# VHH binders against F-box/LRR-repeat protein At2g29910: the designs that were tried, part 5

Target 1, 352 residues: F-box/LRR-repeat protein At2g29910, of Arabidopsis thaliana (Mouse-ear cress) (q1pey8)
Amino acid sequence: MGSRDLISSLPDEILGKVLSLLPTKRAASTAVLSKRWNNLPALVDKLDINDAIGGPGGFPEFIDKTLALLTNSTTIKRTSLNNEFQYGESQVNTWIRSFLERGCLQLYLNAQSLYTIDTEFFTSNTLVELTITGGFSPDGLLPPGGVFFPKLKTLSLVLMTFVDSDMYELFISGCPLLEEFLLRNDEIEIPPVWNALVSSPSIKRLTIVHHFPNYREAHDGCWFRTPNLVYLDYSSYVPDWYEVDLGSLVEARLDLRSWERLRDEKAGGYGDCDSVYDDEEYPDDPILGDVTNLVTGLSNIKTLHLSPDSLEVFYFCCKSMPVFHNLLTLSFESAKKEAGQCCHFSSISLLT
Key: E = the ipSAE of ESMFold2; O = the ipSAE of OpenDDE; V2 = 0.75 times the mean of E and O plus 0.25 times the DockQ between their complexes.

## First folded at step 1 (VHH)

Design l04 (framework vhh_lunsekimig_d3; at its last look DockQ between E and O 0.20; V2 from the best seeds 0.00; counts 0 for: pae E 10.4 > 2, unsure alone 56.2 < 65, grease 30.7 > 24.2, SAP .752 > .668, placed apart)
Fold by ESMFold2, look of step 2:
Structure l04 (fold): chain B 352 residues (1-352), chain A 123 residues (1-123)
Amino acid sequence: as target 1 above (352 residues)
Amino acid sequence: EVQLVESGGGVVQPGGSLRLSCAASGSIFSIYALYWYRQAAGIERELIASITSGGSTNYVDSVKGRFTISRDNSENTMYLQMNSLRAEDTGLYYCAKARGYSGYDWRGYFDYWGQGTLVTVSS
C-alpha cells in the first residue's frame, strides 16, 4: 500500500522539539523534504546560526529564508550567532535585529573579531538571557536612556567594550529585572573603558573578573551598589578604594591580588619562579590598594571562599577586620609549589 | 551629556592665592578620577594634579606643597587651592574627567575637558 515516514507521523509539537535539537541548516533541509514539515519552522524552539568552517555558498540566503518562515516568535526559545569572520557587519546586525524583534528568550552572540552592534534597535520585550562573548560590542553608543530589556534575568558580558565609561551603568539600568550579571574582561590586551560601578537593585548574583596587571590605573576604585546581592564571585587586583552596599550578601568567592606580589614577581628577585635579575630600584612605598570597605561589607556573610592571594590581601591591604558573626563555612584554596609549577590549588573547606 | 566648567581664575600678585573650581554634570561624578591640567602660552597642556575617587592625590614637582586638590562629591565639584603663586603658574587651567576606570582611558585619551579658566600671575 505504501509506507510512511515514521518521523512524519509524530505530532507537530514533537516534531518542532526534534528540529530544535538539530543545527538550523539541517532542520530547514528536513522541512523542505516533507510537505508536513514545511510548516514546522514556526514551532522550532532553537535557532542556531553557526558557520564555524565557512559553509557552502548561499548560507546567508538560507538564514534569511529560515527567518522568513518564522511567524509567531513564541516558539523560539534560544538563538545563537557565532560569527567568526565569514559575514558582513550589516548583515549580522540585520539578523540580530530580527532575533530581537521576533521574541526570542535567549540570545548568545560570539565573534572572533570586533563587530559593532547596531544599538538603535537593541531592545526586546521577551529576552530573558543575553550573552555577548568575544568581539561583539556596541560602538560606544547606546540609545538615549540606554537599552531596554524588561524581562532580562541574566546578562553576561565577556570581552565587551564601550567608548564611554558610564555605558555599563546605562546598559544595566535598562534591565530592571536583572538577577544575574557576569562581567569578564581579563584576556584582552588593553583594559575596557569601565568605571568599575555595578549599580542595580535587582542583581542577586554577580561575577566580576577584572585582571589587568600592567594597568594599575585601571584599578582606582570599585563600587558595588547592589543591596539585594546574595552571591559575589569577584576576582581583581586591589583598587585604592571600595564603596559597597552588600547588606544582603550570603556567599562570597574572592580572588584578590595585591600589587606588592605583582611588583615582587616583576622584579624577579623575591621567589623561586624566576632567576633573571632586574636592576630597577623599587623605593619604599606604602602598601597599594585598600580592601577595608569591601571586607567590612562582607561582615554578615555565611560562606566565604578565599584564594591564597586573597589571604595576603587581607593581611597587607586591610586596615581593620570585622567580626564575622554569621560565618558558617570558610574555604581556603591551598597553593602548592612543585618543580615545573608555580602554583597548584586544592580546595580545603572548614565548617565553623 | 557630561560637561565640565572651570571657574575661579583671575589676576593675582606673586605669592598670592587662588581657588579654582570645576563643576560637572552627571549622576556618578563621585566614581571618576579627576585632573587639573595647565597650559602656558606656546606650551603643550601638562598635568599638574590628580585626585582619585577614593581621595588619593598626586602632584607634579613644580606645584607640590603649594597646590592642594580636593573634591566634594555631594556638589559634583573639584577644587584646586593654589598658594604661593609664581609667574610661571600663569596659564589656562583645565579640569578633566577620565573616560575609563580611575583615570584610565584604554585608547589613551580623556573624553571630557572644560573650557579652561585663566590664571595670571603678574607684577
Scores: ipSAE 0.006, ipTM 0.303, lowest interface PAE 10.4, mean pLDDT 69
Fold by ESMFold2-Fast, scan of step 1:
Structure l04 (fold): chain B 352 residues (1-352), chain A 123 residues (1-123)
Amino acid sequence: as target 1 above (352 residues)
Amino acid sequence: EVQLVESGGGVVQPGGSLRLSCAASGSIFSIYALYWYRQAAGIERELIASITSGGSTNYVDSVKGRFTISRDNSENTMYLQMNSLRAEDTGLYYCAKARGYSGYDWRGYFDYWGQGTLVTVSS
């Protein structure tokens, strides 16, 4: 909920009536038209644009005319662009750049189609919150101007693809005040190129979802170099190793999965045979992954939420369990979609 | 393993100029981007300027037109030329490089930031 009255969107029927009153001359860029709109507010609280309800038929003209009603000095505080239909990439990039050039503080981009984002977009002196979803990808290997978001505090990247794995690190390097980072990589078809490295002195809240059950190579290792991190929400298949700096961590939610899903029907071995003669036995595939360094990094935590799969991972993929001296709340979550169903065990150590 | 060391800070009067240097212990030729940050008393650390390996530059609005970032790959040094200094430019100035996976220094985040160089603008 906002802290003041917000204008959520421009109603299509009312905008149509307003636009019908405009002079016959072009609305887009005439000095005469811009002077007639000089009394518009210097700040528009919110602009929501969505083609899902009205269809694509007049949508580009609608956006162009909407932007033409605003002076170049009008600041749009919050902008949301939701595209269900395919439009020209140059036109979409023109809209995004227009929002940023008007001093936008919060930007939400969602599209069902693939769009190449102009890498010049990766700079804004005003942006505080950025969310990119729905198949966007940057133009070229590296941003030509470099990533520059000096005021950005919240970044969410959902199914966004980069052509170079280093671009995730380069993006974060351009966001020195970044406090909240969400990365969701649960694409079904092909995993994005991501080195599983998050390195930031400023991040306090981190959400990572990285699930590719058919791509073990996408879960090779994981690095969390986030010494000021307070809250971690992490969902992944376990990699072969972790290296972590989580010294400030207070609360974590873990949904960790081992590579072995079904452990039944092992016809190649005899369960009654002791391991003293394992040369005659076809061994079961070992449980891949090692969370020892991650779990050790969590030793000072006060609140820990574990999925059922995470308990199995802690048991089979952790070589040595630390003592959780500061643990006050331990909860076990049911299904991810049933987030409200947790059991709480306050003031209990995992080793008690 | 490339370490960055800041220098060139000092005390100047409003309207004065200073040139800051950021010297690297090794080659900067392949470093994609280099950055200048500052931290004033009571204010969060602020990114003020960046320069890519190709020479593209970015500045925050408060320093644009007054500060110039540059890099010299042959000297393995980055510079920040500061002109028309104001009281609000007072702070510790730090340089940083874009992080990469290959050759990463395992000392963690502490090596991301040097000790900084202090700039004081006072009348």
Scores: ipSAE 0.174, ipTM 0.641, lowest interface PAE 5.1, mean pLDDT 70
Fold by OpenDDE, look of step 2:
Structure l04 (fold): chain B 352 residues (1-352), chain A 123 residues (1-123)
Amino acid sequence: as target 1 above (352 residues)
Amino acid sequence: EVQLVESGGGVVQPGGSLRLSCAASGSIFSIYALYWYRQAAGIERELIASITSGGSTNYVDSVKGRFTISRDNSENTMYLQMNSLRAEDTGLYYCAKARGYSGYDWRGYFDYWGQGTLVTVSS
């Protein structure tokens, strides 16, 4: 009973979809199976490029060949580039540019090595979702008109650094339709370039993770200039000050951490500092941070989720607690990460 | 354009004290963290002290307990009180403002607008 090659009987469109489910390298390998399969890459809607599969050898050639095969293809909607190995910066930029020029809707970039992204060419009229995870640093001239991604709705930056804060701001402003923004800066020792500013009238959902316990200067201040923000997930050590415009905020999850514990660890070592320092010049009270402006900005919120640390921060670092007139749901996260049990406290009285 | 001008450097004996000043031009002084750097001859410039806009301070281990960084936002001036000076403290001292956080290279992108002030600790 000859094993009917059921796959060969499938329409090209279906085969293209099947191939889109495979890593690009595997999909490309199928092209050697028959002449029919040589044309199937043109039907692929997903390009998943990963050098972890097969090692660095021949990877650039593979990408180049793949790109050559797809030169006339406008069907690629999603592109991912994952570089675990080191390549030339120019090569990487060429690849990125090529992906953008093809009109993909979603782009995912990840690298273990650090690459400068040439910002002049880091633009697309079709890109709707962008995720950059580590290894990339936007630098260079601005795209024409200062617009990076006119149709971008979702931006995720994980452990990415800009050349400077100006470039960061320009990057955000160059996404005029940005609705969802995720910024995650953790699990690294040195903070990336970021000025703790989020300024956008289009952002509706904001997620920030900013944890640098060894760098107080990385937590100097924070700006939320997001008048149309409806959802905030904010995790950070407490900065010295906040400036916020959160007039539309409906729901927030806060994980704020105090510096108190870190100070105790550093103060324990050198007891004998005969600090002849005239006590008058040092503010006696170590600035633990100030969340007063943040809390005030949250006063119209309907739903508030607080970590245990956040509650402590509210207690110690808020000078004046506002009245939460619109608060319907207050929940506290349990210290035990595992139990996901949000204790829903309906009573506004806990914050008064 | 923001300018930073350092002053207060000079020659001092070991164990002596100096007070450095950094005067900033412009209205933006109060919202930025400020830094003191120093550069000894033949050595790379090093960050030695920082002060946030809110007044939180940080020091490198080599100057802890001896140096005090402070700021007066009303005067747009940052200070570095240096006590118990040592020969190894000799160098050119710079005031800096960061455009952002230091990034992966720790040196980051800082704005240096002054020529620095020379501190010489010699017997």
Scores: ipSAE 0.017, ipTM 0.372, lowest interface PAE 7.4, mean pLDDT 82
ESMFold2 (binder alone), look of step 2: mean pLDDT 73; pTM 0.737

Design l05 (framework vhh_lunsekimig_d3)
Fold by ESMFold2-Fast, scan of step 1:
Structure l05 (fold): chain B 352 residues (1-352), chain A 124 residues (1-124)
Amino acid sequence: as target 1 above (352 residues)
Amino acid sequence: EVQLVESGGGVVQPGGSLRLSCAASGFTFSRYALYWYRQAAGIERELIASIYSGGSTNYVDSVKGRFTISRDNSENTMYLQMNSLRAEDTGLYYCAAKYPRYYGSGSWGTYDYWGQGTLVTVSS
């Protein structure tokens, strides 16, 4: 144990910094073994709980004991709960309630299993950052007073299952100071219902990932009512039309896809393409979708990053291409590498 | 401990077949999207096939009709059946796993877990 003895000889201020870098399980165990660290839980401003490396055995008991070791005066700035395994919903809700009652500023929830969480958790006077990932879903409708996060600056919702598509709007409306919003809906289980509407006077950075090609009927249109948005990262299959207010937009990263690339009989797959067929009619399909209003809303942009699929969408789904008078950087990116090719233009029409 | 272990690589003649396996441990396999990547000498690592928890699959055009990706959630294993192998299929084959998490703006191709790779050589 020479390394443990060395650490215990450090000044308390340095010990606090070192302990903030350790998993919560290890930090709590250290407190039990050392009289010098009787108050160790009070020195940890981050609580990081993850069952991935230890398995489900004893995990609930470990959390309960860890929370019992924390004093009422302990401020937990950042709380992260990562569940790889399924536990009782009432127990998980008890943990979340404990985190919120201690006035946490940042809360990260991640689960591989489905959990119903109490909608009362969508009210906090202290939260500045909230991330909910995986299988978490609210218990019924949002509170009658709606969501209340008066200090929230950053919100990330991944596979958040709401009862009604309008609940996304109600969630954002409760976040008057929200500056960064991420919504990610990948095709893994049952796709979350999303009304394709983002309306906020405060959002400056927006990331939307919505990939459900078989759900055309879910989105007749898409609305970005975000007049103070500076950065847009948008990945989706294109709807029939767009309505946008993107007057402050400086930079966009677009990964746009056409519905017709995923036809029922010609969907990508091993057995689907053993016959020659003519798809020259594809550009003339009137139900392909329309990005004209989105592209027009981007006309004052300075930096534009496009996936290869986005160029196809611009060609087939845009009735009239604007002139990009302010475009300084045009970059082409691919999924297998983050670095793209960059070009500089004083003005451009992307498709002739 | 979380790990992905590839196996089934080897040397095969053009037109031959190989079946790669990716054995997973330490996470809830059935909930993850799973991927096969290939890296040839002097070429960047490329995604060749994917399979989601619901069973939907995707392939790059160069392997479509020749390769088949599949998964067995009861055995925590993903497979890649490779038929009609060509010299250009030579490379290190990696499996990768991803569950939706904070994506990070501008971060395409980010994965939760990676294997160490298995070598496939197609030579006459």
Scores: ipSAE 0.000, ipTM 0.134, lowest interface PAE 15.6, mean pLDDT 69

Design l06 (framework vhh_lunsekimig_d3)
Fold by ESMFold2-Fast, scan of step 1:
Structure l06 (fold): chain B 352 residues (1-352), chain A 124 residues (1-124)
Amino acid sequence: as target 1 above (352 residues)
Amino acid sequence: EVQLVESGGGVVQPGGSLRLSCAASGFTFSSYGLYWYRQAAGIERELIASISSGGRTNYVDSVKGRFTISRDNSENTMYLQMNSLRAEDTGLYYCAAVKRIYGTSYYWNPGDYWGQGTLVTVSS
């Protein structure tokens, strides 16, 4: 209709941006209808691939046709692949390969079904942001040449697992410009085999969520070798040991939990307040975990946010408290939730 | 004692060639993945090429077809053959070594081994 004439009057640079804002099916149909758009600029702002609205029928054909309409020199700046339905694993990997071969700068992968991702795709000289969430997992082997993301600045791994715990560190070693790293390993039945090691000279912002109350062995030790880290958001059950290099750290948010004290099964009732006082009979208490080295590593921090559980951890699992001579803000996160709100914070000065 | 020593840098005209060497000692060279990094004035250190213990190579687009990474396990040396040099190739070139260990923890051999760098200047 008349709107098509208006669209056809736009400069090619704007046409590419307009197409990136449309759902994939409509973007493909629009491109086919316009002879002028055969000569679109090399950069496409975003390709959003989601089968939720259209269902699985014809979805692979639309993706294949859309990619065929783009020349091999066309760069897809941002790509989001969100799969509600199960497709052939080789088919999905072919789509990912096409995005990366076209010089994708940002890639978001999410699936409801489990897919084995080809680890050969863990190489890209253009990728700046990578997010893998949901059902994607590597085939257990990193590429023989190693992970190669020389320009990657932001990495988010949500529920993504490797066969061996040291593969997380090998992955990060291939990302020399990495500034922001998010690792989330919670709300799954079996925890990934993560060695609790983050080592990077480039990371400035780190978010770690690793919460498995019945899997203490995943937390025997934790290493933060991140000398340029400025911000830390860390949620976990405390391990037996910490080794940290946090010399540049300015701000931290900690949600730390201690493992329950081991006791006689008959005495383990939590029905009354007096059960807490019975624990005083055992001064050599088996409270698991030690945060002394972590807390000592925070001595130069300016802003510290603590969950209520973290305060208990500081009391029971810290052998000696350092002097926080640079601390300007100490906030306590409230466990109380309001309707429509998550938590409240109270600011208290530790030095006054 | 682990050492990585780069050599072969120098001044060259645009279109010229240089071969960089990285001589290693103090570790089992053949077990390590090896990397070349470049740091130009005013920009962050960039990974430009890699070679695995198995010989697989990777390159950034700006050097593909012009640079060739190779290794000689018998000499404990890694090379970077640089052809068709451009002004933008100017910078400090560093070599690094990383051990890929499957079925054992990487932190038994933590950290990357780094050289001191060798300067490459492309100027006419």
Scores: ipSAE 0.000, ipTM 0.242, lowest interface PAE 17.2, mean pLDDT 69

Design l07 (framework vhh_lunsekimig_d3)
Fold by ESMFold2-Fast, scan of step 1:
Order: sequence, then structure tokens, then C-alpha cells
Structure l07 (fold): chain B 352 residues (1-352), chain A 122 residues (1-122)
Amino acid sequence: as target 1 above (352 residues)
Amino acid sequence: EVQLVESGGGVVQPGGSLRLSCAASGFTFSDYALYWYRQAAGIERELIASITSGGSTNYVDSVKGRFTISRDNSENTMYLQMNSLRAEDTGLYYCAADWEYYGDSGYSFDYWGQGTLVTVSS
């Protein structure tokens, strides 16, 4: 009987573990092939679904059939849903509800189309990792008790928008054990309404990318209230001021950009004296933004990586430079685009 | 049980043509996506062509325009028509079958054939 006969000789405990290592469609297929296998999908703890190779035809039927082979009491430890093609919004929300009802520990959602997701999904007693990418947005209604992810350790939000900017803070406050947070809002024309605030006593690793190729957004201020943060990767336009609590920070990677005032054309030309008896002329193209408080907050850092734009920001937007007594590595990164290569990076490291 | 059996390999001069066949048994052939993999000496097995249950095809850049993948559901057989063969096309060619909505590992099913050897030499 070949490999099926050989595998069927294994104890159910071992067989269940073997099935959890197989692709979800193979686990479902083995259940169809034999009556003995009909209960084995209940032991599969990974569900990894995508439509990239098969296209959209039959994909909803495949998901529905796969879920039907799992009992409602079956805990799926890891669920990944990757949608290259567009499906009905209610259909996608039904799939997500099914995953969460089965008490998953890790949930990854990726779609190339914009979907509204039910905010009831922002409560889970079991989730340890949550990743939402591809432009998902909440329906604007929060659960009465707010966001509730008591066990969540890792959160990644890519192109996800909220109706109000304070929703980011409310989301994070619902994650008391959160250790790693990634927020990425780039490569879209309409920016999310992010309030430039990260406040968490538990976060140890933070990645923020907030810039758009077709839209320049400025914040009045930026807050990093993250006293246990060890690693910061931050890419954005600099605001007018920073308020930071980064006392545990060891390593930072910064890609910071300054706002430039464009030359104003005045009646009478450039460099005219003010009729208000001002003895000083305004300089051409003053640099806007102030990173002094951020840079001061980094004074105990051991490793610092700066983009070329960040170096410019440090030069023009820092009113007083601290002494970096603990700095061991200073790297300058330059991204160069090469033919046939996505990016070429060069770095220079200096030891103190 | 499932079984995949490759055939049609051989020795051919540069610029020549070969047609490979993969005969399948033990599963509902029409429900599966099908793949051709190539393994050259000292190189990992690479995916070169695929065909979905609906007939959509994909190819690695090095074979586009030269190779054509097709399937015959009535005969439970998949084909790879190879034209304008180059020395770099030399290798063992394996067929694979997988349910089309999962499996990004570069392998499908637990059953691999013995492979069929294609040698392009002058």
C-alpha cells in the first residue's frame, strides 16, 4: 500500500504531529482518502492558505471544504490567509471569524485589495501574534469593552487605517503583554490618521515607517513613551518636537526626513527688508523640524544606524548634540538602486 | 496511493526539441495543479513550469517562449514540450502534483517519480 500504509502504522499522537507539518490541503486530502483519517485534521495545528498559484476559481470552495473538515472544538495554533485576488468582504470576514472561533494563537492576514474587517475581531483570549496587511480597515465600531488581546506579544499593522487617530493608542492599550510592534504606512496616496504616539510599558522592539511617495504628512509632535524599548527602527518626516522615554534603548536604525520651506515669491522680489523695522532677513529655504529631544533620548545607545537623510536631519534639526558615551557602532547606510538588483547598501561602521 | 511517472528524456543537440510526459495515478488528476521541476548537478531542485487545474500556466524566465506545459485530464497525463534546447537545460526533470491553494515549499505530494534525464550536448 505504499507510503499511506506505512504512515497509518504510526500511533495517532505521532501521526497528528506529522500531519501538522504537512500543507493544509494535504492534511485535508488524507482525511478524504480513508475513514481512519477523517478525525486526523482535528490534530492539525497550522492552516496556511493562499490563492497565488491556483487563482480565484474554487478558492472559496477550498476554504469552506477545509474548514468543514475541522471540528468547532479544534484549536488551530497558526492561521495564515493570503489573498492575491479579490473576494466578497462578508465572505472574507466569515473566514476570519472561523479562524478566531477556533482559538488560534497566530493570525496572519494579507490581501491586495481593501477590506473592511469587523472590530469584534479585536478581542481574543488566545492570540499571541497578529499581522494584518494589505489595507484592511475596521468598520468604525469598537467592542463595548474596547480592544482585548491579553496574551498578544507581536503586532504588525501594514496599511491599516482607523477612523480616529487615537484608535492606535486604544489598540495598544488593549495589549498589555505586547513586546514587538510594527506600524508601516508607506506607498499609499491617502495617509492614515496616525497621531504619532506609541505608549507601552512592555514593547521591546518597535518599527515605525510612516511616509508616502505622493503625500508629505507633518505631525506637530511625536511621542515614544516606551521605557523598556531595546530596538527602534524609525522612518518618517520629523515633527516640530519629540517627547521620548527611551531609557532602555540599545540599538536604533533611523531614516528621518526634514521639511523644507520652499522659497516664497514676494512683491518686490527676494531678500526685501521688512517694513516692520526687522534688521534680519529670513534665510532661503529654512529647515523645519526639531529632533533635539529624540537625539538626547538616544544618548546612552550602543548601536546607531543612520540613513543619509537622517545625517542631514541630525546636522540641521538638532539644536544641541549630546555626547554618546556608550556608542560602540555608528553606521551610515546609503541605498542605491542597481539594474537587476532591488537595492544596494553600503555602510561604514566606526568604533568609539 | 499516489504515483507520478516521468518519461521522454534523452540526449539532444543544442537547438533540438524533446517532449516529456508525466503519468499520474491514485488521485483525481483534474483537481490538482501540476509542476515540472529541474535538478542540475550540484544545484537545488528548481520549479520551471506549472499548470493549474483551470489551465493557467507559469514559467521561469529562462524557459519562457521555449517550453510549453500542458495537461490531458482524460489520460491523467501532463506534458512539457521543450523547444530550442540549450546546454543550461541539462538536468533531471521531475513532475509533481499539488492541491492548488496551498504549498509554497517548492515541493508537492509525498510521491516523486524517479525523474527523467535531459542532456543537451554538442
Scores: ipSAE 0.000, ipTM 0.162, lowest interface PAE 15.8, mean pLDDT 69

Design l08 (framework vhh_lunsekimig_d3)
Fold by ESMFold2-Fast, scan of step 1:
Structure l08 (fold): chain B 352 residues (1-352), chain A 125 residues (1-125)
Amino acid sequence: as target 1 above (352 residues)
Amino acid sequence: EVQLVESGGGVVQPGGSLRLSCAASGFTFSSNYLYWYRQAAGIERELIASIYSGGSTNYVDSVKGRFTISRDNSENTMYLQMNSLRAEDTGLYYCARDLGIYDYVWGSYRYTDYWGQGTLVTVSS
């Protein structure tokens, strides 16, 4: 029947589009039923592998058989691997190698379990877009040849940590055409050893979420050396200082959080606040953090989006407020992200 | 002052060979990661080869097996040996150091000083 059914009679271009619209398990089943696909190039636009569809039982065998059914000439433009259950590390690395050897242009890796990935995967002549989540981490130092992504334009590192702070910079240096970078660290238990430096001549869009309310030492300072940056989306606790080169910046979204008063925590843990309470010349807590250099670096922007916490940070942690000569849009987010306020202004200081 | 100076470009017929040189000054050559880029008219610069301080090399698929990158730390010079040249290899060839990492002093434009002026390779009959 398979050789006579309507699907097997479709042109390869149409077959490829149909397969790219189906979950991978269903697409693989269709391919198995058609001997035609063993002898002809199949144009599969997407390979979406998600164990939630089939459960953990038989999932490795299913992937192995699916990859074996695809011809060596089959180019898979987009590959997504989403693992809800834990599998053998060597098997997962074999799958990733297979995707990269087939010259994929976009790769998305997501896992609920921890996997050590082969650092040799940080080399690809074809990747344009790469997303790696916290389920995947490198097995140590970057490879001796370093990171080599000559075509990569979009990089997302979500809940992923390196063993050394310098590795973040070395990773970015291997991506000379990188235009969009997302770094998200808000759900890991212990803060990564990230040195809070983003240095790139090519990045135009930057999203950073670095959020560790109980680790002040993870927020010592912050450097944005991104002179061609057009859009910044930044969520963090305010550090002691900023150093920024944001001369091309047009739009920013800021979710900056002030440190909570430490008086009660310090009294309960370290046991010495008695004299401060009784002597008005010794204040309980200083206001921690300084955004002056960041805010000054934003003075030429056209669009600014502020969370409620960012307004508090601007008020208490900014020593001198610039005049925003080019500001056209100022919007305020609600305390609940679902509701926002938007105002259009020209040449305004936030506190004038 | 950091300087990179390319040389060795010229006109060559398809199937021919050329050896490009990149002479470096103003920094510790032996410790740096070095790159070869090329740019055709109207096309953005593409990274074609790299060599790590430890000697490891990488190539884009279009030149792998035809081009060989090497370095001579005693002469502060990097080379690109180009064999079996094709018409699509035509372009300006640049060498670069530490692309994507700014120095301590503000000024991303300083990395344009780490790029040479380029050497022109023309492959034609």
Scores: ipSAE 0.000, ipTM 0.233, lowest interface PAE 17.7, mean pLDDT 69

Design l09 (framework vhh_lunsekimig_d3)
Fold by ESMFold2-Fast, scan of step 1:
Structure l09 (fold): chain B 352 residues (1-352), chain A 125 residues (1-125)
Amino acid sequence: as target 1 above (352 residues)
Amino acid sequence: EVQLVESGGGVVQPGGSLRLSCAASGFIFSKYALYWYRQAAGIERELIASITYGGSTNYVDSVKGRFTISRDNSENTMYLQMNSLRAEDTGLYYCAASPLSEWLKQFESGRYDYWGQGTLVTVSS
């Protein structure tokens, strides 16, 4: 009784803060143990849900009971839902609806199993941060009126796929205050139907990871229409062309990979990746990719960080190097693998 | 709720071997880059080994040739095989998972990283 007695003696204001610091299961247990807990407004600051802790048995009922223990006025600022086991899609969607109806500001969704999320959840007047990872995906059309997140500042889409390439752009267009966007498409994942287009007047920080080494068709072209972008982290196999509007860009970190020259029938030497002359088969069609337009679009940048693979891309896949007249820092990581070495790292900065 | 649970830590003599395991749940394990960090007394956590979702591995110089990182996507488990252990290898070993590549993770705030609670390795005779 000593520890429970001590908790029960705290002022309501302090009790609310203490409860918000507890894991969801412990917070719900505490509420059951004390009648005083049930009378506090705004008891929970964070709700973390994970079926791995208790196994699948009774998990839906546990979540329903947990939500029922919270008052209708309880503000849950951060909600995370992580599912290791597969549950009924309607039940999972009911939980998400409950979180949104309670006015959550931050929502994190992750699953091992595939879940179709209800597209009517792509409208929230309270969300400031949304992360969707793993198995969650929309199935079907966006809601009437489209996506609308008027307060959303941060959006992360990790290993998530839409059924239609237009949905990526429609999603972003529904986020007028969006400042940070992360899109990760894993190389193990089947390529999403994504037009490689990021178009936004509000985005200031962009992170893109798009790696499909066995699917060149997933890297046909790329558009960055982000005139207010300040910071770019971009990792990809290089497409055949780029179209960019990066006029506000200050800093970029690039991890770019060229395609192997599969059609080089002539032995020896490193060829021009944009122009290969073959007296026997002209026109020669090199398949290494082309970053010329991207690099030209970076000409006003102040800080540029290049991975070792990006150095090769700049050398082999850029027809003409622009003059970087505003460049203050050029950093490149010289991490090379040699026989008997895992990696050797050095960095160089050049002020111009 | 994402969970990473480390196991296999303990006390071992110099020159001995240990195998650490990191059991993962709550995310699509096969699609994440995985990391082992070490935190020695009074020192910030240091990345010692990594394995990408494609299977590429990297190590810090002090453990190269002695430690081997591996992953088993069918069991949602990452391993660290530690051989020829030294007193300097003593510390808390944390596993971590990230949807970002190791290179991008160098520049990101670690916002999307998942962390285990750590397992203690003590090398002493």
Scores: ipSAE 0.005, ipTM 0.269, lowest interface PAE 11.2, mean pLDDT 70

